# Miniprotein binders against q9ydz1, part 34

Target 1, 329 residues: q9ydz1
Amino acid sequence: MVQGLPGEFEDYLYRVIASLYRYAERLVVVDYPSSPTRRSIDLIVSLPGSRVVLIKAIYDASLISKKEVEELSAVANSLGVSAVIIAERMGREDLLTGVVYDRYGVNMVNLETFENFVSGREEVYVTRYKDIYTVSISSEKLREKRLEKGLSLGHLAYMLKTSRKSIYEYERGVMSPSVEKAEKLVDILGEEILEPIDILTSPRKPVSKRDFDKPEEALVGEKLLELGFKVSHAKRTVVDLVAGRSGEEGVGSRIMIVVKRSREGRERMMSRIMKGVKMGSILSSSLYAVVNREEKSLIKDIDYTKTIVKDVREFINDVSRGRVEENEE
Short names: E, the ipSAE of ESMFold2; O, the ipSAE of OpenDDE; V2, 0.75 times the mean of E and O plus 0.25 times the DockQ between their complexes.

## First folded at step 12 (miniprotein)

Design k3 (at its last look DockQ between E and O 0.74; V2 from the best seeds 0.00; counts 0 for: SAP 70.337 > 70)
Fold by OpenDDE base, look of step 12:
Structure k3 (fold): chain B 329 residues (1-329), chain A 95 residues (1-95)
Amino acid sequence: as target 1 above (329 residues)
Amino acid sequence: SPEELREAIERIYEAIRIVIRAFEREEQGRLEEAMEKYREAVRILEEVLKELEKVLPRIDSEEEREYVERVIEFLREAIELYLWFVEELEKQLGE
């Protein structure tokens, strides 16, 4: 029983929320499922410049499963939005301010680092992957400044006590220097070689995995894939599927889908739909509720003005006809 | 084997695609063709189910076992759903 005390998580989540309210244009709390240690997304935040971010907030990142992070990343990638983890520690190790950690292909930072980034107070240059720290440098600026100093690749390599190949790999952007090597590069070439890390740019694209949780979900997901959507299944958030397609006109269609489970009570489904509507409002996404025909009558009485209720056949037919009701806001 | 499981998964997705095509046939008013496609999809899933049920006792890895058990559960639910689509069409054709 990993007794993550409900209190510490709630307290930390509230601290993150209180911080982000100062910088966010919009903020939605995703309180589903009720257990924080089974939730892939805690917050959705709209930042200045129309940057939407899915946030997992947890005091101890060691309590986040790989599957939750993979889901966070997959959902973000399918919707064409960013994902970030905000945490203070990882087990016994405190997260350093000014360091971006790669956690299962998602950027992880402490709250202070994230606040500094979104406020523009401090830039971040250091990445940690496993136990390796590297510094983000501009490959172009590195080459430019090296040439301005009249230094050959070999001469700079000698000064750094490294190989000519390493300098060449830095200038190609295929390798980042260690902290020690970056310090020496800055000493020789100047600070202009440093390239700020965009925390909102994921270090790796998630691999889409096929999922077999629900027959209706599989039908919907496969059809959206056929239509050229990026699709991700979600097991640890409000919605069951998310889909996104880049439109020719630059506004990509975003779809979120709640699929009723055979064993899911009406009240629980309604709660998910209502929470899904809140998510949709910040994501500029259409929300579909896919239900069985027998259940459609039970949901029709709910004038959720922002939810399209369909059975699986109606949904598949509607999306096939290009009747994705894009909520043109 | 991992290869057999991969093949089983691809067959499941083939059945799913057949059902999507059956929906297109229903929309076109081709109810008999839709019913035949649903029945085809059910047959494929029943074959895969039978194969996985035979393999399940031979899986030593707990993680793989749990995965195959989830696929078996999915197959049972999918078969039930697709049979229900057939029954709905049979009612429409009998009225």
Scores: ipSAE 0.713, ipTM 0.924, lowest interface PAE 0.7, mean pLDDT 86
Fold by ESMFold2, look of step 12:
Structure k3 (fold): chain B 329 residues (1-329), chain A 95 residues (1-95)
Amino acid sequence: as target 1 above (329 residues)
Amino acid sequence: SPEELREAIERIYEAIRIVIRAFEREEQGRLEEAMEKYREAVRILEEVLKELEKVLPRIDSEEEREYVERVIEFLREAIELYLWFVEELEKQLGE
């Protein structure tokens, strides 16, 4: 099979979309930039339980670099949402159903695994990192069941043909057993010791980065950081800056911004704005376009009820009023 | 070199924060104070730009050279933007 042809990339993305629309409350396609290997986000889905997930969907995950995954991770972290990579292969290795993989700190699963998880048909228990397959177990249940059966650490270690230290580490959550050891543990202690993996958690290695793309973007980003937002500057998706901040009782706010990119014409900027509005709607946030007066002519035909247009000074002064009000409790 | 670049980056962010303070003064109607802050930020960026332009030809690493070139481009654009802020205030003060 020849990968890299436009039709084959779109075929896999459409397979993922077709599968996920059956389970998602909402689904937004983010198909910008046009190259699948150069964009950080392909889909945003809202799942039951108010779970929003940013998805990178690519048949062979070796074709996406660390930079794209780091942007996916940073954007998810700034917005307080989850991220996942859906892929069928990593280079010459096919991804196994029921196994969660790691790609630069982001969970990666094949489509069948994701479907089984979101539908509730099957939980995920197995993790692969490089050459190691391990099984997720509940430290609490492991200790509880061992004590119920009257087994010492040493006795259980003998039964598994492992060390007392290993059993101790399993019970502290420092180490996870291999598939072989986990099968023996389940035979002895029962399936209750298994702990499902929530593949929709925040990325394990969150990234926060300042950037030097545009002076207007830098001003906005620095002000939002000052106000306590997590801020990410994006180069590989429809928006240029995302920011998120949790409220005192868990209620948060999200800000998403488009600025004109270098040498960008009207068609591309309008396309990004339209797609950014859809991204904002699933995140319950309006899209802001931060533009100077010369740039307004490029976007004169936008729907002003869905996009808030400001120059950089107006934006910064408007957001500053919120901070002053917060401190006058 | 890494220490020199780190210091340059920190001064760039110092200038950015000064411009944020200038926006606040402008919102309060304190236009002359705002203009003074915009000019201060420009002076900082111009100094950093000159320093990085001197360093650029001596950088051996292709990756580091490309990064410094991006920072220089940013500096030129930022100086233009901040000077435009000054020009707009000069027109407003002349009215």
Scores: ipSAE 0.703, ipTM 0.921, lowest interface PAE 1.0, mean pLDDT 85
ESMFold2 (binder alone), look of step 12: mean pLDDT 87; pTM 0.869

Design k4 (at its last look DockQ between E and O 0.83; V2 from the best seeds 0.00; counts 0 for: SAP 71.714 > 70)
Fold by OpenDDE base, look of step 12:
Structure k4 (fold): chain B 329 residues (1-329), chain A 95 residues (1-95)
Amino acid sequence: as target 1 above (329 residues)
Amino acid sequence: SPEELREAIERIYEAIRIVLRAFEREEEGRLEEAMEKYREAVRILEEVLKELEKVLPRIDSEEEREYVEEVIEFLREAIELYLEFVEELEKQLGE
């Protein structure tokens, strides 16, 4: 029995897709693996201004594992792109519109909040981490407006019923005020102290974990690290490795690698390669398929996909020689 | 211990780096030196594998056990792959 996708998940993903088609320059659906609850990336979207976003879309964010979110974040960071989670609820709690949630170091918003952000309809100022709500304020504007009003740190602290230290920490950007304190600050100093949250800016940098998946992946990954790439392993998407390097001229090279899995059938690998090509098209990334020498002959006919098929040794040698075929756009 | 596992992981990455240096030697036409490096990497991985297989029954944490089992599986596959690299070079030197 192929456990069918829970109808609710497919329906929600389609709702997110239908919404994003209105705003996206390009959209790629990442339908791998087939189980949505084991997939780190559901969509890749190019937004106006050349902003590429990896999206996990799920109705209930409590069904997303920490490992999936960590992979989403790591892949995005290695490719130099953004990551976001779009969800309506987290267990029994509905996600509030206008609130950015920190979910394992990735921003999580409901669909309405994301639509408002990408359309420029409404800015977001409220963050939630665990059970704590805070408001994003400009530390510089806070200080400027406080001084324009002739208020000392102590006087403003008294008005907020807080400590002088708290005001000082707000002006240093080391602490954000609670909603209640931010409301009082806005009442005193004006709305110009508010700083819109960029939903596409991750709250935390992912911690690179060295994962051991395949020997070939480990060789490829370690070599790319030696060459100064950021590398991330991916277990829950189409590709097995992603790598990115910032070039001197701002043109960063992006590499995605599909490594043939032990016991993976040819058809499944071909499906991953074809899906990887779709991902590469929106990411401006080269796609490599790393296979054993015996398998290379079986995959040679894939030239139509712009996929570079190499064995592990050939790949390592080519990358070492700086022959990373940068896709000349 | 977490420290022993960390050390095992560092040794695995040392073996991986040795294999990368073996590829450089193959490209230079220094096939015998490449073979010796592959064999060195295999030896390191076999030692780590033997250590992890001894520790595995003593791990009480299911999460840690699963992780060590994944590393053991990786080690077995890596040893097999690196031995294939040796066999390929042995054929080239015997021709």
Scores: ipSAE 0.699, ipTM 0.920, lowest interface PAE 0.7, mean pLDDT 87
Fold by ESMFold2, look of step 12:
Structure k4 (fold): chain B 329 residues (1-329), chain A 95 residues (1-95)
Amino acid sequence: as target 1 above (329 residues)
Amino acid sequence: SPEELREAIERIYEAIRIVLRAFEREEEGRLEEAMEKYREAVRILEEVLKELEKVLPRIDSEEEREYVEEVIEFLREAIELYLEFVEELEKQLGE
C-alpha cells in the first residue's frame, strides 16, 4: 500500500475540519488509533436539524481498507446515524466534484461536494461505481414528462440512441441513465426529471464479523441484543462497543463502551475514556467503562464526566434493571 | 470445515447466554443455581475448544487459521473468567 507523509495526512484532515466548522453545530475529532490509515472514524459532526454524521477523512481513499470501512458502516448503523468518506482521490483517480462514489457500501465524496451539499449551495445528482457514471432521476416524473410531450418509448429511445428496453427500465427505476443520456433527457423533458441524492444516509450494507474480541465485551453485546439494541464491536476507534435502539417518537437510546484491555496501562485507558466521553456527548450517549473490580480506582478522577464505571456483572444487572424498572424517573 | 466452525460459534453463543442467566440467578440470591449454570457454560466452551484445536492443524489458509486462533484465545480467556465467577460464588457460600 502507498504511504503518505504525516504532514499530508494532517493537512487534509485540518482542511476538512476547518471547512466543517462553518456548518457544524458541534464537531468532535476522533484521533485514535493514532494512525490515520488504521482508524475507522476521524470526526463526528452534528449538522443543523440534529443530523449526526460519522466521517472518515483521508486524502487518498485507496489507503483505507475494507476492515476500516466495514467498522465505520457497522458503527453508524448501530447508532442510527449517517456515515460518509471525504477524500480527494482513489489511487490514480481524482474524485470529481458533484459525484457520489461508493466505498464498500459507504458514500464517498470530495470535500467541495460535501461543502456544497451541507451548505445547500448545490444538489448532487451523479453517482459513480467503477467506470459507470449515472444520473439520479425520478421514474415517475420521467414517465409523466414523456407522456406530456406525446413521445413513445421507441421514439424517446431513438432520440437517445438507446433501446426501448432501456427507457422502460428507467421508468421502472431498475436502471439509471448515463450522464450523456441524462443530458439528452433533460434537453427533451426538462430538469424536473432530476432527483437529488441525499449523501447523508445510513450505510447500505453494514457487516459485522468476529464478535469475540473479549469475554466481557461478548457478554455485554449479547445482553444488549436481548434488550433490542443494534450492536457493533469495534477495533479501530476509541470505543470497543456501540449500541443503539430507536424509541417510539423521541430520540433513541445509545450506549458506548470501552473495555479494559489486558495489557493496557492507566494513561492509555484514561485517554480512550476521555475521547469516548467527547464522542458520547455529540451522540447524546453516556460512556461506560467496563473494568474488573480491582481496576476501578484507576479511573476515579473522571467520575465528573458522566463516565459510568462497572464490572461486567454490574453492567449487565444495571441495564437489565433499567428495562424492567422503566417506571423509575 | 465451514459447517464445523458455524456449529462451534453457535455453541459459544449458547454458553454466553447461559452465563447471562447465571447472572440473573446470582442477583436473585439463587447462588447454587448460578454456579451450576457457570459450570455448564464452561463445559460447553471446553468442548468447543477441544474441537477447534483438532481443526486448527488442518487449516492451510493463513487468514482462516488466524481467525480460529483468535477464537481459541477467546475461549481460553472466557473459561478463565467464568471459573473466576464460580470461585467468587464458592467463597460466598463458604461464609
Scores: ipSAE 0.724, ipTM 0.929, lowest interface PAE 0.8, mean pLDDT 83
ESMFold2 (binder alone), look of step 12: mean pLDDT 87; pTM 0.861

## First folded at step 14 (miniprotein)

Design m1 (at its last look DockQ between E and O 0.82; V2 from the best seeds 0.76)
Fold by OpenDDE base, look of step 14:
Structure m1 (fold): chain B 329 residues (1-329), chain A 95 residues (1-95)
Amino acid sequence: as target 1 above (329 residues)
Amino acid sequence: SPEELEEAIERIYEAIRIVIRAFEREEQGRLEEAMEKYREAVRILEEVLKELEKVLPRIDSEEEREEVERVIEFLREAIELYLEFVEELEKQLGE
C-alpha cells in the first residue's frame, strides 16, 4: 500500500505550485522521498533576477523537524541558493500575513506573504523569532531622519519612553525595535526608516559540519572539502551530497551526487538519478552518480540523462585533476 | 565522553584522508603503496570500532547511544568497502 500523501499535504502543495507558477521562470517539484514529512525540499523555483529558491511547503509547520530545516538550509547554502518555508499554520497558530518567521534559521512565511513579496505588491517589515515581534528598520535612515528632525539620542529616547542605549543600538543595527516602538519611530521620523525584509536572505548561515552516512559519501565529501567546495550531506532529498564553489567569474560550480547504496536496486537508483536530473536542470549543476565498479556497467545506459557515472575512485581522481565537469550554461 | 567520540571521529577522518591518498597512488600505478594505505586505513577503523563497541554498553544517554551506534554502522561499512579495495588490488597484482 503506497501510503498516500495525506490529502491535506498534496492539496496544499498544489496550491503553492499553482500560486508560484504565475511568478516563476522555472519550477521543479521534488517528490522524493515519497513521505512529505521526511522531505527537506518540496520545490525548486527560479524567480526573476536569477534567484533560485529551495522551498519546503507544508500546511502545518509544526510537522517539520529541526533536521529537515537544517538540511534545507545546509543544501541551499552549499549550492549558493536561497531557502524558504511556506506554511499556513504552526500548530494552533495561523501564520500572519506580512510577518517573516524564523524557523530554525530559515525564513518561514505564509503563501500570501510570499506571493506579495515575489510580485512586489507588498513589502514585509515584521519578523517573529519565538514569541518576539520586531520591525526591520534601516539603521542609516533612522539616524539620518533623527538628525534632520534635530533630535538628540536622549530626546528621541525620551519620546519613546526608552533608554539612550536602545536608540543607539537601533542606529548600529544590533537591535531591532518592537512593533510598539517602531510605530512610534515611524510617527516621529516617517515611514522612510522602514527597511523591507528580503525573505530570500536566511537569518542564519548553517554551520558546515562534517557528516558521514555512507563510506563512499564520506570519501567524496572530504575530497570536495579539500578542493575548497562547500559541502552538505543530504538524507531527506533525492541526492546524497551537494557541493558548491564560487568561481572567479561569479558563476560558481554546483555539484550534486547520488551515491548508490549496497542494498539499493537499479530501478530505485535510476529513479533518484532521473529526479536528480530534474533538480540539476534548474540549479545549473552537474549530477554525478557514484556506484561500485561492478555496477557501473549496469548504469551506463543513462547517457541520455547527462549524468556522469563514476566509481568513487574515478570520481575522486577526476575532481582532483580539475575535471569537475561544470555544466557550462 | 563527548570528547572521546570527537577524537574517534577525527581518527575516522584521518583514515578517510589516507584512502583518498591511496586512490592517488593507485592512479600513479603505485598499487603496492595504495594497498598498504588501504590496509592502514582499515587498521585505524578497526581500532576505533573496537573502542566504540566497548564504550557503547556504558552510555546512559539514548541520544548519545544512537549517535555511537550510527558511527559503528558506518565503521563496519567503511571497513568492508576498504577491504574490497585491497582485494581488487591483490587480484591485479596476482595476475
Scores: ipSAE 0.747, ipTM 0.932, lowest interface PAE 0.6, mean pLDDT 88
Fold by ESMFold2, look of step 14:
Structure m1 (fold): chain B 329 residues (1-329), chain A 95 residues (1-95)
Amino acid sequence: as target 1 above (329 residues)
Amino acid sequence: SPEELEEAIERIYEAIRIVIRAFEREEQGRLEEAMEKYREAVRILEEVLKELEKVLPRIDSEEEREEVERVIEFLREAIELYLEFVEELEKQLGE
């Protein structure tokens, strides 16, 4: 078993990458910050069906904090994409194959489960929250099949050795049956009542808290909020701010921003910009680098067709005029 | 202190929005109005900074103290930035 040592973190991320590259149309590794336990996003993949997924990949999910997961969730929500945690254990508990776990509103599965889902080999039906395993059931199909068999709520409850209220709640989608009850339901009503879980849904509990580290970041974020963007300040990934807004006929605007940090040298700034460009390309998002005018020369070696360099005033004026570039690749 | 910090943060956001309005005035050529707004934002931040500096010595919790210190650092950087906007506009108007 992997013990959580530094080399073991790198090995697990490689295992995830090796597994997913055969299914992904595009895959980008997000390797910033360098510490696996301090970054919110490890991978971004584009899967068939135009599905973009932000992935946190870590062997033991207990080693990432609520802050990392909340950032992953907020970034995904702002950009209108999915998020998933891929892990093999949570503390001392191994994650079971075929089970979806919840971590602060983000789906968490082991690698085998994710592989089986993406490849189409297996659907996922089981959820664990806290210490309860339940099965996803279609409320509509449950009611339909019960009526086809001529069973009342009470009769079905009797057959399952449960209450009439429980059957009613299953049919309303308020409650999901335990694995044991679900097995009986399938025996009686057939497998059609099972509802596959789409593990690539948007996060359920995105955080939307005002936050600020730099004055430029705060100005940019507040302006984008005024323009109707969903905005997230990111502290644990390559970019400092992400924003997204829906548009007609397709993807609206997505904006990713790197803000020049105090005392940040040319090498570090260039590294973040280069990594941000890759992140933006798979998200069809422009990358802005916000620097003061005298500092623009620090980053002249970048590809200016993929990175827009502005000071904060220029940025705010551009976005106010709708001069946001869209990446259509 | 938590209530005082939350009020300070809301006043900081007020100043940020005032600066955004100043950018709009400047783009419209309303330079005097823009300068007035930059200065108002600076005054708000200076007041908040002074209030937080007064509270900082009274904070017993190390975690609360660190949080207030971070906000103070942000305020100093923001005031510096906004004063730079004022200086640039003063040069334009003094011509």
Scores: ipSAE 0.721, ipTM 0.924, lowest interface PAE 0.9, mean pLDDT 84
ESMFold2 (binder alone), look of step 14: mean pLDDT 87; pTM 0.868

Design m2 (at its last look DockQ between E and O 0.79; V2 from the best seeds 0.76)
Fold by ESMFold2, look of step 14:
Structure m2 (fold): chain B 329 residues (1-329), chain A 95 residues (1-95)
Amino acid sequence: as target 1 above (329 residues)
Amino acid sequence: SPEELEEAIERIWEAIRIVIRAFEREEQGRLEEAMEKYREAVRILEEVLKELEKVLPRIDSEEEREYVERVIEFLREAIELYLEFVEELEKQRGE
């Protein structure tokens, strides 16, 4: 189900939404902050198998900074979900279909590649590494197939016109072959040596750090860390703090928190809360608004069935006694 | 300077944890103990605030200076918040 279409929205995000609507079980648009170059998350989708993916969708990925990608990574890691960047170019370079790129430790692919992957139409095997393209090879299958054909490291190296050291490094997973070498390996050993890349793995470089923002947020975050949550403080999306932890069965709870930001008026705070409710719903978590007495008057018209309103003391006491909601999945 | 900043940051988090302990005392009805912990946290933050104000003009990096300025603003807001906790408890006790 689609939580909201962009309506008359006419940019790249609309193209991504229209494409993914066919494959997603749920889809939520996160359009806060309003500037696409200053927000960390544009879209959240759930795919078959209960796979939740945080998506940054921007035509030219050179327009997003390290800080936006760091926040995307940290939020995904804290919530135990995947993250991906969908883009058509990086500065002067167009992204090739079937190739996985890296942006500060997050996988980046063009829309066609992502669509082919989620539909099952095509696997992805190629990564851009430095200025060359490499192919993902199963180290175990490479060794197995080489031995089945009775080839030594030296014999295979001779056939590829490369060194024994290179073959050894491929079999150890230390190095990936270039496309040219990989084609020769497949010709000799068969396609079984190819290892598909899972675009939807957790970010390769987890980013999680404390930051100083609002004092209430710091108290909440520190208590959640004490309780074993992974915690991320967010500044470039609709919520201010996300937290997640594994339960005894490996599935745990997720917490989404909004606090009032400096100089934030009623309309902006209500807008963030309503958008945060949608974000929480796809993650099977209610949204918490942590506010003081004076701030409660700013949000008095809120739908309290969808947003849980606490002051910081109430929240910390509830979580200390295990009274926070668990994820339903 | 970097060592002084790192130590100051650690003391801020110590104060935050003291406030969390104060919430525990408060929930148990031990209001005097809670107020004492809030005041202890405030003393720590005031000490750190003074130290960071001393350090700020010696910071060459614009990026690091902006970070420290943000921490100073956080400290001022946190001190105000913790003192509000004390005032709330004093009002509750007077009932």
Scores: ipSAE 0.735, ipTM 0.929, lowest interface PAE 0.7, mean pLDDT 84
Fold by OpenDDE base, look of step 14:
Structure m2 (fold): chain B 329 residues (1-329), chain A 95 residues (1-95)
Amino acid sequence: as target 1 above (329 residues)
Amino acid sequence: SPEELEEAIERIWEAIRIVIRAFEREEQGRLEEAMEKYREAVRILEEVLKELEKVLPRIDSEEEREYVERVIEFLREAIELYLEFVEELEKQRGE
């Protein structure tokens, strides 16, 4: 018995899928692991303008762990794609439409806010970090409009009942105003000072950490780092490693790697490979399956999946020779 | 100490890099050099493992203890894997 997703989680995921199908060029559902509360990535979506997004969709964002969000962010950063969380609430608090929340260094929005952004219906200007709301303002436009009005830093500060330093920090882009101060700035200087938030731009870059999971994974990861790839370990998705390198022409090589576990049965490995192939199709990523020599013969029947099956030695040697099979677009 | 743990981790990564170089030697047909490098890596990991196993009972922090336990498990699996690489090459040399 595949213990079904808790009905609420499944229903919400389907609601998000149904919404995104209206705007997405391509959509892949990532149904691994089976538990939604242990999954870092639920959807991969290609949006107009070649923008690929890894999505975590959860009704209540209080149920997502820091480690899942960090993995989502790290995987996205290594692949050179975006990450977003779509949620309706965080515990007892409903997420406001038109607000971008910082959740462990990833942008989090409700479905309506994401639909409005993707469709271009409404721009978003408000960010929440913890309990602090700020408004996104163009530092350049703020200064420009202030000068057009003939206002000094001190005069504008007086009108806002704030310090000259605060106005100077807004014009340097080192601080964003509160909602109350931004409303007053808009009243004085006009709405042209507002800068729309790109929801697909993460507020923080994850730091790649070397991790000790499997010996084969450590070897593969270290070799890819030596070759100048960004590498991230993934414990809560289909693949075990993701790697990306920017090419000279801006088309970067993307690699996803499934490493067979000693206790992993063939059927389970095959299931992960098939799901990895689906992920690879939207990410324009090569999929490698790293197996023991004895197991390579057991997995050869996978040639139809475009999966490159290697032992750890063959993999390391092939990538060293520049034989990263780039999936040609 | 945190510094001793960081040094132990660096030694583990050194052993991993030695194994990567052993694969390059194996590909070049230098099987004896490859086996020597695998054995060197195993020796380093066995030393680190022995050090971590001695320190583990003295770790008061649950988070640090769980981390060191995971590193110990990794070391055991890595030693086993690298010894298998040696055995595979020994078989190839005897054939």
Scores: ipSAE 0.774, ipTM 0.941, lowest interface PAE 0.6, mean pLDDT 88
ESMFold2 (binder alone), look of step 14: mean pLDDT 86; pTM 0.855

